# Designs tried in a protein design chat: VH-VL binders against o60147. Part 140

Target 1, 175 residues: o60147
Amino acid sequence: MLEKNKYLYIFRHIQTNQVLLSQGNVLKKTALFQLPYPLQKPVAPNGMRPAKLRKDHWVPLLKVEFPNESMFQSVFMQLLNYRKYRSVQPLTSDLLKLPIPVRRRKIMRQEVPNTIADLADILNKEKFPENSVRLQLSDKSDSEYADWPPSVQIDSEEIKLSRGFREKTTVDEAR
Below, E stands for the ipSAE of ESMFold2; O stands for the ipSAE of OpenDDE; V2 stands for 0.75 times the mean of E and O plus 0.25 times the DockQ between their complexes.

## First folded at step 6 (VH-VL)

Design o1 (framework fv_lerdelimumab; at its last look DockQ between E and O 0.04; V2 from the best seeds 0.00; counts 0 for: pae E 8.5 > 2, placed apart)
Fold by ESMFold2, look of step 7:
Structure o1 (fold): chain C 175 residues (1-175), chain A 121 residues (1-121), chain B 109 residues (1-109)
Amino acid sequence: as target 1 above (175 residues)
Amino acid sequence: EVQLVESGGGVVQPGRSLRLSCAASGFTFSSYGMHWVRQAPGKGLEWVAVISYDGSNKYYADSVKGRFTISRDNSKNTLYLQMDSLRAEDTAVYYCAKDEGYSSGWYEDYWGQGTLVTVSS
Amino acid sequence: SSELTQDPAVSVALGQTVRITCQGDSLRSYYASWYQQKPGQAPVLVIYGSNNRPSGIPDRFSGSSSGNTASLTITGAQAEDEADYYCNSRDSSGNHLVVFGGGTKLTVL
């Protein structure tokens, strides 16, 4: 039978702004393996990896719909490889001059814009058909972190929260 | 000054148990992960186990998994290694070491002097 | 592979430069650290984060990393540098393991 559409789900931590990639709309415990594994006591809320998955601390950042598994797997693997590559780069001299808590917070805050830029870079380099990839964001202004290829159709509707998650309050929608 | 002092080593028969201790001082013990690393006589270093700062995560080398248990008591600044079902190949000097890993690297920045475990006869 | 491979022995003339290498797939993703061990003594950290030197380690010790290879360089080797040298890193398999290289015996001639 024909291959079903595949979805990439990307989550953001409400306190640290760290990012997790998922094949499902609910995070599995194993998703935490994508984060640096600290043996040291984390500096909350700017810790490296939470000791356990608190599903109420991870909110949708974006969702990508692919027409088939092959496209999904290619993009998902490349995103994971970008994160691994970044994790082994030497820290800059400017970053090393910062007090450790400030340095850690700055590194974590880069994850949202970096992940969005990485996704767009991958999609720009792929030879996907026009409008074959649907992108939906929780905050449409986040699309401004990157330039998107013709293959990407950015959904006009923002992601709706699932049951059990904190509801978004959007005063701007009333304008 | 960071100090790590191992104790509890000795001579034991195969199949028996032994508990190693590592007394820590000179740093905030409860903020750091801890390792056990062993070295058979005349051989290289072999990583044994690691425990997170609060004891909630523990990881073992395949050679000891299911037989050894790492633990810690942060109120006593002490690291432990419970060694069950000992084998001749477990004969080694056992070092405790303090972790200082960041991001993509775990590394042992301070080591104890080790305690000898001999499993024979 | 998840193992770290080192040459078992290396020699250097007094005052000369020597490099000790460590190879493994995990080094593509994780930092290397280097330890010096003299006979009958505990290991001492010499290099961490692939190229950083702890306080108290002479500046003739330096480290580098590229691809799947990490290197420890001793410039102007001294008699006291005669020791075993081990690299370590994380295991690339994702099982949260630590791995040591087999060690390199450095002889200062």
Scores: ipSAE 0.012, ipTM 0.499, lowest interface PAE 8.5, mean pLDDT 80
Fold by ESMFold2-Fast, scan of step 6:
Structure o1 (fold): chain C 175 residues (1-175), chain A 121 residues (1-121), chain B 109 residues (1-109)
Amino acid sequence: as target 1 above (175 residues)
Amino acid sequence: EVQLVESGGGVVQPGRSLRLSCAASGFTFSSYGMHWVRQAPGKGLEWVAVISYDGSNKYYADSVKGRFTISRDNSKNTLYLQMDSLRAEDTAVYYCAKDEGYSSGWYEDYWGQGTLVTVSS
Amino acid sequence: SSELTQDPAVSVALGQTVRITCQGDSLRSYYASWYQQKPGQAPVLVIYGSNNRPSGIPDRFSGSSSGNTASLTITGAQAEDEADYYCNSRDSSGNHLVVFGGGTKLTVL
């Protein structure tokens, strides 16, 4: 039994620091539509399409366990919406002075602290039971990007996976 | 001072097209996302579309998706709305508005005076 | 129709306090903003981020939010405050980025 509907898997790109959200422990190509800045984006005849997904370029950032599917869906939807709103946010004048590649690199590097801050903001606004939401991070110091509500419990154990949320004997392989 | 001036509205028959423009001044246009919001006569405000500072991201209301195209020319400080396959229910004053805010507090801080689009046979 | 609900009309006597309310699930996640619109004019931002005033907006305007509800309060209403007031927020459902309330017509008696 997979608990995909209770877990939010958050990935970080090894070079750009961009973030992808997934409701499963394996990224699907459609997750690339979340990116405000494409890694490589060819224009297809019927519009813009994302580049090929390189799963080996995405490492675990954070895994969130929710008490039920309803709370998972609410938070997941809100995080996706925050990304849309951030994609149209004002650009500071200091960033405009930078060459486009340098500017985009700096913006992309902020995705990790921004995603963690957004998650905390959402959880602070929701009324979840105390210690009902469990966070497991690849680097626990990333939890310092936000102030967490009483509903959140941060695991003492970090995620030790280096290439996605998968090990040889994963739940997906058991299926 | 921030100023937004819409133009391009008029009377048009159903099924035809119109292109609206919004000329911006008084701020660094290329730094901000821009919205189109409409208001039917005697009705409330309805969000239509938004475009990011560099035009790489665009989002539309379901009611206009596939018919309207938002675009911008940062060298001219101008926002556009291409309106295709117009319907009677598209009749409204169309406002452009500047995006502002950070984190959970996004909002539109400045609006143009609007341009009237009337779709009638 | 919008996913934010406002009463269509409210009245207040000159110099008295009035509260205009906006309700919707989006307000649980995103701060409300409030716009004043007078006949034939564009909307003017009067409150953003739940309770911040833009430069030039009188201090009699204030905002608050709790749960799925946001309120605009005008303390000591003046004749020039007579207008339509709209709340807006970011859409929690993801179908639209921005959603507006239906508007409240304020009459100053």
Scores: ipSAE 0.557, ipTM 0.796, lowest interface PAE 1.8, mean pLDDT 85
Fold by OpenDDE, look of step 7:
Structure o1 (fold): chain C 175 residues (1-175), chain A 121 residues (1-121), chain B 109 residues (1-109)
Amino acid sequence: as target 1 above (175 residues)
Amino acid sequence: EVQLVESGGGVVQPGRSLRLSCAASGFTFSSYGMHWVRQAPGKGLEWVAVISYDGSNKYYADSVKGRFTISRDNSKNTLYLQMDSLRAEDTAVYYCAKDEGYSSGWYEDYWGQGTLVTVSS
Amino acid sequence: SSELTQDPAVSVALGQTVRITCQGDSLRSYYASWYQQKPGQAPVLVIYGSNNRPSGIPDRFSGSSSGNTASLTITGAQAEDEADYYCNSRDSSGNHLVVFGGGTKLTVL
């Protein structure tokens, strides 16, 4: 893909609903550093950072095409900042009443809608040209998690990616 | 409480320049786009310009494009409007307004009290 | 550039209902926002989106849209509602990002 540098792919973990951001259609091991929790072997429970990337555990959530790499980078960094900011925010009283494992699971379940909402918020602030950003969602209903600015064109085309992998091929579809 | 306070208005001759400022408080200034809107005496509101949260994107009305420059200093919570080559028709109260975005639209949820710019020979 | 048109003036009797309408091609694609301006004061947002009121705006204010039009309705007009009202929308023409209507002067009789 010659223009992969302007594409944002967001993946969600099939079990924990944790979210990883990716530049390009291949999920890299370095993406795991986005997770705010300590490393645990072999697979991180309760929202922890796994020691190894299991690509097959990550499914595409959405794909965003930006007009250029600069716009991508700006939004990408902002998304990371939003995540970081959220991770340090005080927990609600309701969450504090829950056992830590339960609390973590509950927080992680909100990562998908929060990430989508963050993306929309960032794009609203960016004031990109109308229909300059193309958004594809694995689940169209996920678009309802946010109010999208005029700069965003929601594409009805399905994301053609396998779990944590590049564009689907006949081999990928057999997995 | 959100507050926007414009300053820098005054009387200038045609062809001259003027710089307006808008001091913002009560919200995270660096997180929001900002607008300039003007109103000629006895006339309606006219949108002038908008700047994104970080200043990376700017848009102008045709009437001021090439003459006016919108900018911001987020470290100072201040919005600016550099007005060059001023014309008589630029005479107006100039308002700064905070931007809000949502699906299928934008709006300005808070406005300053405005600063008067008079361009006359 | 895209334009929004409004009637320059409308009147309403105290306690009655009045609708102020804004018309323009941009309204086919984007919601309008409405602003109230009293003499010598800055505009105040009264309605945005489909029918959203900011905090502090009375519930007698409501918004609606149809086709290339948007409307602000005041149900049970009060004396303090006498003001100029402006519609606003995103401009889809590419020349402007934002456009205002010409404004409507509302007189409460």
Scores: ipSAE 0.020, ipTM 0.668, lowest interface PAE 3.6, mean pLDDT 87
ESMFold2 (binder alone), look of step 7: mean pLDDT 89; pTM 0.925

Design o10 (framework fv_lerdelimumab; at its last look DockQ between E and O 0.06; V2 from the best seeds 0.00; counts 0 for: pae E 12.5 > 2, placed apart)
Fold by ESMFold2-Fast, scan of step 6:
Structure o10 (fold): chain C 175 residues (1-175), chain A 121 residues (1-121), chain B 109 residues (1-109)
Amino acid sequence: as target 1 above (175 residues)
Amino acid sequence: EVQLVESGGGVVQPGRSLRLSCAASGFTFSSYGMHWVRQAPGKGLEWVAVISYDGSNKYYADSVKGRFTISRDNSKNTLYLQMDSLRAEDTAVYYCAKDEGYSEGWYEDYWGQGTLVTVSS
Amino acid sequence: SSELTQDPAVSVALGQTVRITCQGDSLRSYYASWYQQKPGQAPVLVIYGENNRPSGIPDRFSGSSSGNTASLTITGAQAEDEADYYCNSRDSSGNHLVVFGGGTKLTVL
């Protein structure tokens, strides 16, 4: 039997605190398009390509284990939509008063709290069965950014990543 | 299965108002942005408006800004488009569409069948 | 707001390959998605995120992107592929978030 994908990994950039979401424990280059401050698609002779993914620059923020693939897909897609609309949210007047580098740093600093709050909000909406979702955090204090529903059990175990990050794209993405 | 059903279209005179509705089912409505896209008879698709999942952010095409208002009721899984000061050039089939994507780009993955709005004298 | 430009019409012989193109500044930053629309019907998503197919879309449909241009390719065109094809992308103008191309009418000869 083929094992279904039921794991959501969220990674944090070690210097900027920007966040990437991944299906499974391998980050694909296309995940870089989630970032608000990178060059989205560099123009190249062979087509638009995301920058090379540097595995040493990303650390796991959290891992979520779902009972099945459909629950995982539901939460993952909702979380992407939350992030998408946050990326186009109008800036407050207070942020607009700040110099651009300071403003960007403050916005990027909020990525971790915002992502954790988004995840909790989605899990509260879905009303999954008690203790059906396992949440593992690299820093347990990050759980304090949100109130978690009864469906979530918080695990203090270390987050296991695949043996080195792979930069392989899917067959459909390779050109 | 995801379903989107538009209603509220009809014939209306210039300068009048009309309200369109879109009933959604088959997905967690309150977690996704929703679009209105229109198509004039024999013409191409034209984006009209989008509303964020929580209704806090709204964006409009320049051609309708100030005249149309997008809104939603997450408790009823329903999207609305309030169309004021209607003009002949607003004549079109109006589609509601579910927002999707981010890493793979921005796209509308499911569309309703549309509702026809005819603005004529 | 940015604009996306498509050729208004293209033709292909049954069983042959056709490429429909979409050009605009937004494509330097965002992937294009492609929609098929048959007369009297709602648009159907056929390609998203450069080269991904939704469930139920035949493998003869594929996509690519380079610079400010996106392309939809149909290899081994069938009669049922005759339709209007639209590209769309995220617009970088802020409030005008989504832009569609003008559409391309595909005729299968």
Scores: ipSAE 0.486, ipTM 0.769, lowest interface PAE 2.0, mean pLDDT 83
Fold by ESMFold2, look of step 7:
Structure o10 (fold): chain C 175 residues (1-175), chain A 121 residues (1-121), chain B 109 residues (1-109)
Amino acid sequence: as target 1 above (175 residues)
Amino acid sequence: EVQLVESGGGVVQPGRSLRLSCAASGFTFSSYGMHWVRQAPGKGLEWVAVISYDGSNKYYADSVKGRFTISRDNSKNTLYLQMDSLRAEDTAVYYCAKDEGYSEGWYEDYWGQGTLVTVSS
Amino acid sequence: SSELTQDPAVSVALGQTVRITCQGDSLRSYYASWYQQKPGQAPVLVIYGENNRPSGIPDRFSGSSSGNTASLTITGAQAEDEADYYCNSRDSSGNHLVVFGGGTKLTVL
């Protein structure tokens, strides 16, 4: 096809485990609007939405390659809708009994497995051709959060970079 | 509804040990962190220790670190404070307090009535 | 590690407004909670966060903060409000670092 391959980039916060979705390999400040607004003074590292985008605090979680823009847009929009829907659902009684700082950290830690499960659910429902979607993870064990359809080819190589999805002059030595 | 009842206080000589208990009821004990806070006669409140809901994390004030051990038994809904190598300055009313569960910025939302520990020759 | 400073005593005339303050560097980043303690009794939580009242606390109690200072305000003070008031501070690290202010004795005249 003449269409350029399209990538979904997903980042993880190194301290809070929060997740940001991106159409580009570099995060824009507006991506922060995907995170819930805090009800109290901003605090680090446990604030829910950072006041500023610290690009060195966001590392690759996974990358998804789609053969065309139509497939990318369908999956991207659905994934955003899943996250919005979850953000307004009632918390479990067990979570509501936790101290607020502990509860916030526990909720944020759920974002990685929840995002991966949502992605897989969408891909299972989309009926894409076998091996048409390439998935690359920073930690291959994260694929265990979901069952993947035949349309997904999981790359054997992990993403080894500690920041961003672009390599520098030398390979990043941190994990 | 929430009840916290401390016991085990008394008069003890310096260098000896004492174990405090706190019996909890009216809430799911295993879902909440628990604190010990003390108050010397005529003085202000001093935080002593905290234990996480499952007992996996414990933190202490510097004044008691290495001498006091906080623990819990979730099957008995009971919080403990083992106090070793007691000193005169440990004399205080010891309060058991439930960690906050429902409110932003809230800590220690329910307190027991306390048990008096007196360390004296 | 952080100290919280409170005035040791304040007075208010019956029915008037009083402000009790708590000052410390940690309050630039974290909210304080406020506790009322009457003689011979355990402390009772009065205000948490910026201005949240637990159920059963009269609406004459309110809280605020600015910079390194947190304040507890009692409007229309009543005789039963005579007590010691403590602030404490929490951090974002699982609530394991707790410091109390020295306390403020409120006298209702």
Scores: ipSAE 0.005, ipTM 0.462, lowest interface PAE 12.5, mean pLDDT 79
Fold by OpenDDE, look of step 7:
Structure o10 (fold): chain C 175 residues (1-175), chain A 121 residues (1-121), chain B 109 residues (1-109)
Amino acid sequence: as target 1 above (175 residues)
Amino acid sequence: EVQLVESGGGVVQPGRSLRLSCAASGFTFSSYGMHWVRQAPGKGLEWVAVISYDGSNKYYADSVKGRFTISRDNSKNTLYLQMDSLRAEDTAVYYCAKDEGYSEGWYEDYWGQGTLVTVSS
Amino acid sequence: SSELTQDPAVSVALGQTVRITCQGDSLRSYYASWYQQKPGQAPVLVIYGENNRPSGIPDRFSGSSSGNTASLTITGAQAEDEADYYCNSRDSSGNHLVVFGGGTKLTVL
C-alpha cells in the first residue's frame, strides 16, 4: 500500500558501455546477473562478468521517474525481457565472420543505444499519461537514440556523473 | 605482436600546447581502453588519463584535469593527448598503455616506449 | 586521491627471495598490478590480480594480497631482476581511476 521506489536508474560501464538496470541510485550486487555473457577467457571484455561488483566502474546513464512503483516494475521487467530477447536472437552473417572477442565487444557497444530504444518502445506501448514519466540523462544527446512518447518529459538538466551512484548533492526521493 | 609508439614530444615553453600521438598495432585497437601515464625525470609513474574503447568515456588525474584532453581515432588506430596550458611540472616521459580487464579487475598489459615532453622557459 | 605506498629501496642477494609490498586503501577493493622498469625502458607488466603472470614472465615472480596490501615476491632473484618496481590499482576514492605506488628500487647484490 505504501509507495515504494519509483525510480529507474540505468548505469553504464565506464570502459565497455555495458548496461545495468537499478531500482534506486545505487547499484546492488545482484545487478551483475543482468550481464548476458558468461565469464570466459580470454580476458575482458570478452563476456566480461566480474565476480564482484566494482561500483566505481559504473556511472549513471539515465534516470526515469515513474508515477508509481507498479509502472516502474512493469517497465523494468519489460526492459529485462527485451535484453533477454536480443541475447537469443541469431547473429548476423557479418557478426559471425568476426572473432568471438570482437563480436562480443561489438554487441556490447550496442547496449546503451539498444537500452534507450527499448525504453522508448516500452513507454510507447504502455500509453502512460502525458508528461507522467520524467527522464533525465547524463548526456542529453542520448535522447536522440529514440522517439519518445508524450508520456515522457525530458529533463533539461543532465545527471552529474558519479561512480557507482548518483552524486551526493543530488537528492532523490526516499524509497 | 602488440606495438605502441608514442610521438609528438619535444621542448615547449610554459603556457603553450602540445599534442601527443600513440600509434597502435598488433591488436584490435577499437576494442580496448587506452591510458596515458607519465614519468618525470628521476621520479615515479603517474597516471594521467584514460579513454574508453569508443571514446565515449574519459577520466583524468586531478593534476591535468581541465588542461589535458585525451582522444582517439579508431579508424587510424591512434591515441592522442592534447596538452594545453603546459607547466614545468608536466615535464615527463609520456607513455601510452593498453588497458586490459579480467574477472576481478583491470591492468595495463602493454606500454609504449614513451615520448619526452620538456616544459621549460 | 588514493595513495599507494612502497618502500623506496630494497636489496636482495643473488638467488635469494625478496618481497616488495604495496599498501593503500584501494587495495582493499582491488587487486594490484605490478610493473618492472629498467633504466631507459618502459614499464613491463609482471604480475596482475592475485597471482597472474603474463606470458614471458618468469615463474620466480609471484603476487599476493592481504588486507590493504599487495606484494610482489621474487623467489631466487637474478641479476636481471634489478629494476624499479611499481604497483598500481584502481582508485576507490573517486578522484582518480588509476593510482601508482611510489616505486621500489630493487638492488641485487
Scores: ipSAE 0.000, ipTM 0.549, lowest interface PAE 11.7, mean pLDDT 85
ESMFold2 (binder alone), look of step 7: mean pLDDT 89; pTM 0.924

Design o11 (framework fv_lerdelimumab)
Fold by ESMFold2-Fast, scan of step 6:
Structure o11 (fold): chain C 175 residues (1-175), chain A 121 residues (1-121), chain B 109 residues (1-109)
Amino acid sequence: as target 1 above (175 residues)
Amino acid sequence: EVQLVESGGGVVQPGRSLRLSCAASGFTFSSYGMHWVRQAPGKGLEWVAVISYDGSNKYYADSVKGRFTISRDNSKNTLYLQMDSLRAEDTAVYYCAKDEGYSSGWYEDYWGQGTLVTVSS
Amino acid sequence: SSELTQDPAVSVALGQTVRITCQGDSLRSYYASWYQQKPGQAPVLVIYGSNYRPSGIPDRFSGSSSGNTASLTITGAQAEDEADYYCNSRDSSGNHLVVFGGGTKLTVL
């Protein structure tokens, strides 16, 4: 039968290098809850309101195709947990000496290499079948942030940025 | 619905050991970090320890480091705290708490009802 | 030891507004969360991410933060709001430490 939810999309912020994970090729504003340092601290005092998602500021970093939904869900949940735990990781004394805006900028710029390294670590641990996972990147040099297991096939074609992507970005109006 | 149930508390003599358990249900236990937090009678909340989702990373408050060990069994949805070399100052209600880790990155969203540990002669 | 400072007690008249403050250098780098604790009960999360409310928390509770200070505001205090309130944040020393304020006992007169 038709297999669904076997793609993981990862998006990168064009200015900060912050990363968002998505189960589809569209971002929802709730994805902003993944950020340890939101782009702007929300000021709404009465309600859960993530910062507004600006679709034009996020571009695809990579997509991963899994052979089935079970593998997709396992890797996706592990990536979310790695991401959460990185937000709880000890900061070095060198980072703590920096002014907060400079510190946050350095931490945010490391999200791309960290996310790629985390993905590779999960895939190395899981021992999936050879060539069962297809990885396609927007910039193939980003694959150099990690050592990939035999289960991963890196696509020779890069993801092309698309003008039509903006119409597929889902952003619910904040209430 | 999320539930956390602590057990294993009781009265114990100084220098002895005690093991606390926290049974979790209503969420994917293996996907979240877990905390132990304690509260001495009439005192404030004191963070004790945290464990990562897979048990590979553990951190402890200085007051318990070297004496307490946090662990988990993801197949049983259970969190543990092994308490060795107990002191009178360890007398407290011990809470387990789930680490949320979204957006704010640093909060416990669900807590158990606690289990009382009394260290006395 | 707690590196977040709270006043130990505060009072408010029924129906009036009260602000509980939390101060510490970690709040410059990390968000504050607030917990309500009633006698004999576990703490309940009332604010996270400095200004978000969990589902089920009344809208009279709000949070804010600026610099090294975070605040919990209760607008139109009710008798059932009488409790201890704790702020918490991450220790800015960089450990996997959660640090709690000393707690503020709120009395509703």
Scores: ipSAE 0.005, ipTM 0.472, lowest interface PAE 12.5, mean pLDDT 78

Design o12 (framework fv_lerdelimumab)
Fold by ESMFold2-Fast, scan of step 6:
Structure o12 (fold): chain C 175 residues (1-175), chain A 121 residues (1-121), chain B 109 residues (1-109)
Amino acid sequence: as target 1 above (175 residues)
Amino acid sequence: EVQLVESGGGVVQPGRSLRLSCAASGFTFSSYGMHWVRQAPGKGLEWVAVISYDGSNKYYADSVKGRFTISRDNSKNTLYLQMDSLRAEDTAVYYCAKDEGYSSGWYEDYWGQGTLVTVSS
Amino acid sequence: SSELTQDPAVSVALGQTVRITCQGDSLRSYFASWYQQKPGQAPVLVIYGSNNRPSGIPDRFSGSSSGNTASLTITGAQAEDEADYYCNSRDSSGNHLVVFGGGTKLTVL
């Protein structure tokens, strides 16, 4: 399964801008444990869990192709570590003055620029070979959140909006 | 002036529970992540757990995961560590530490004096 | 039980220079901080962000890093520098947030 394990799939929540990392092109419910603030949903009368993965609420942000599984694993683990550190980070006084819901929305909205900046920082430190890492974004302007090293090549083709990174079908093309 | 004062340490038998407290003053407690770090007698420092500013995120060292629970009460400026299923290997001085979150570097800047936990019969 | 490796002991003659080293994969990506601990006392931060000194820390303490190695250098060691020194860093594996070195006992001869 080495070929499958050389891609990093990054998803964005359509409303909150929260980010989820995935080793596969389809999100699994366990990915929700990456979130600093759980998605809040009322508990059903029958005692169902308050948070559930709604695949239709998550869209592609970017796809990263690595030349091998080892490079993928290194970057993926470091990116998860960066997210953990951000989740325990001190807040600025400006954010603390905001009501909790407003503060959380502002923090969530920064996950897209933060994830892109973190990815670029990791790739700058790793010093991979020139043009060895390929990025494909759903919105190329998101690449402007960071300064990319020579190891990175950004695909001119954007990822078309869809649920996950599934292959095109005649039905999807009709959308 | 930043002050951290740990309490709750003592002698406890294996398999029992103990709850540590850390009273914070001199800074906006609700703005900072807080850590627990321990040191066995004559041994080195070992990171135990961290909690985010609002308590929504918690991370643990593998050696204590499933047995220890970190929590905080921001209205009382107090950090807690609930220690369940204690083992002889948990014998240590337990320090609480404030996370300064310096720019791109993370470290514990302020430490309490520690509280000794001894797990023995 | 640390992913950062330190020599357990080092000695230096009074007034001479000593270098304490810390090695691990985390140091390729993250800065090291250094703590001094004297018997019966809480650890005291002496270097952060690889080579920054907190207020009140003497100029004789300095830090450096290269590749997977971080170093604490004490130039002109004094008797009061005799202590245990620990490095720490962020964990690059993603399994832990903070990792400490095993510590180095510095003896000033």
Scores: ipSAE 0.333, ipTM 0.713, lowest interface PAE 3.3, mean pLDDT 82

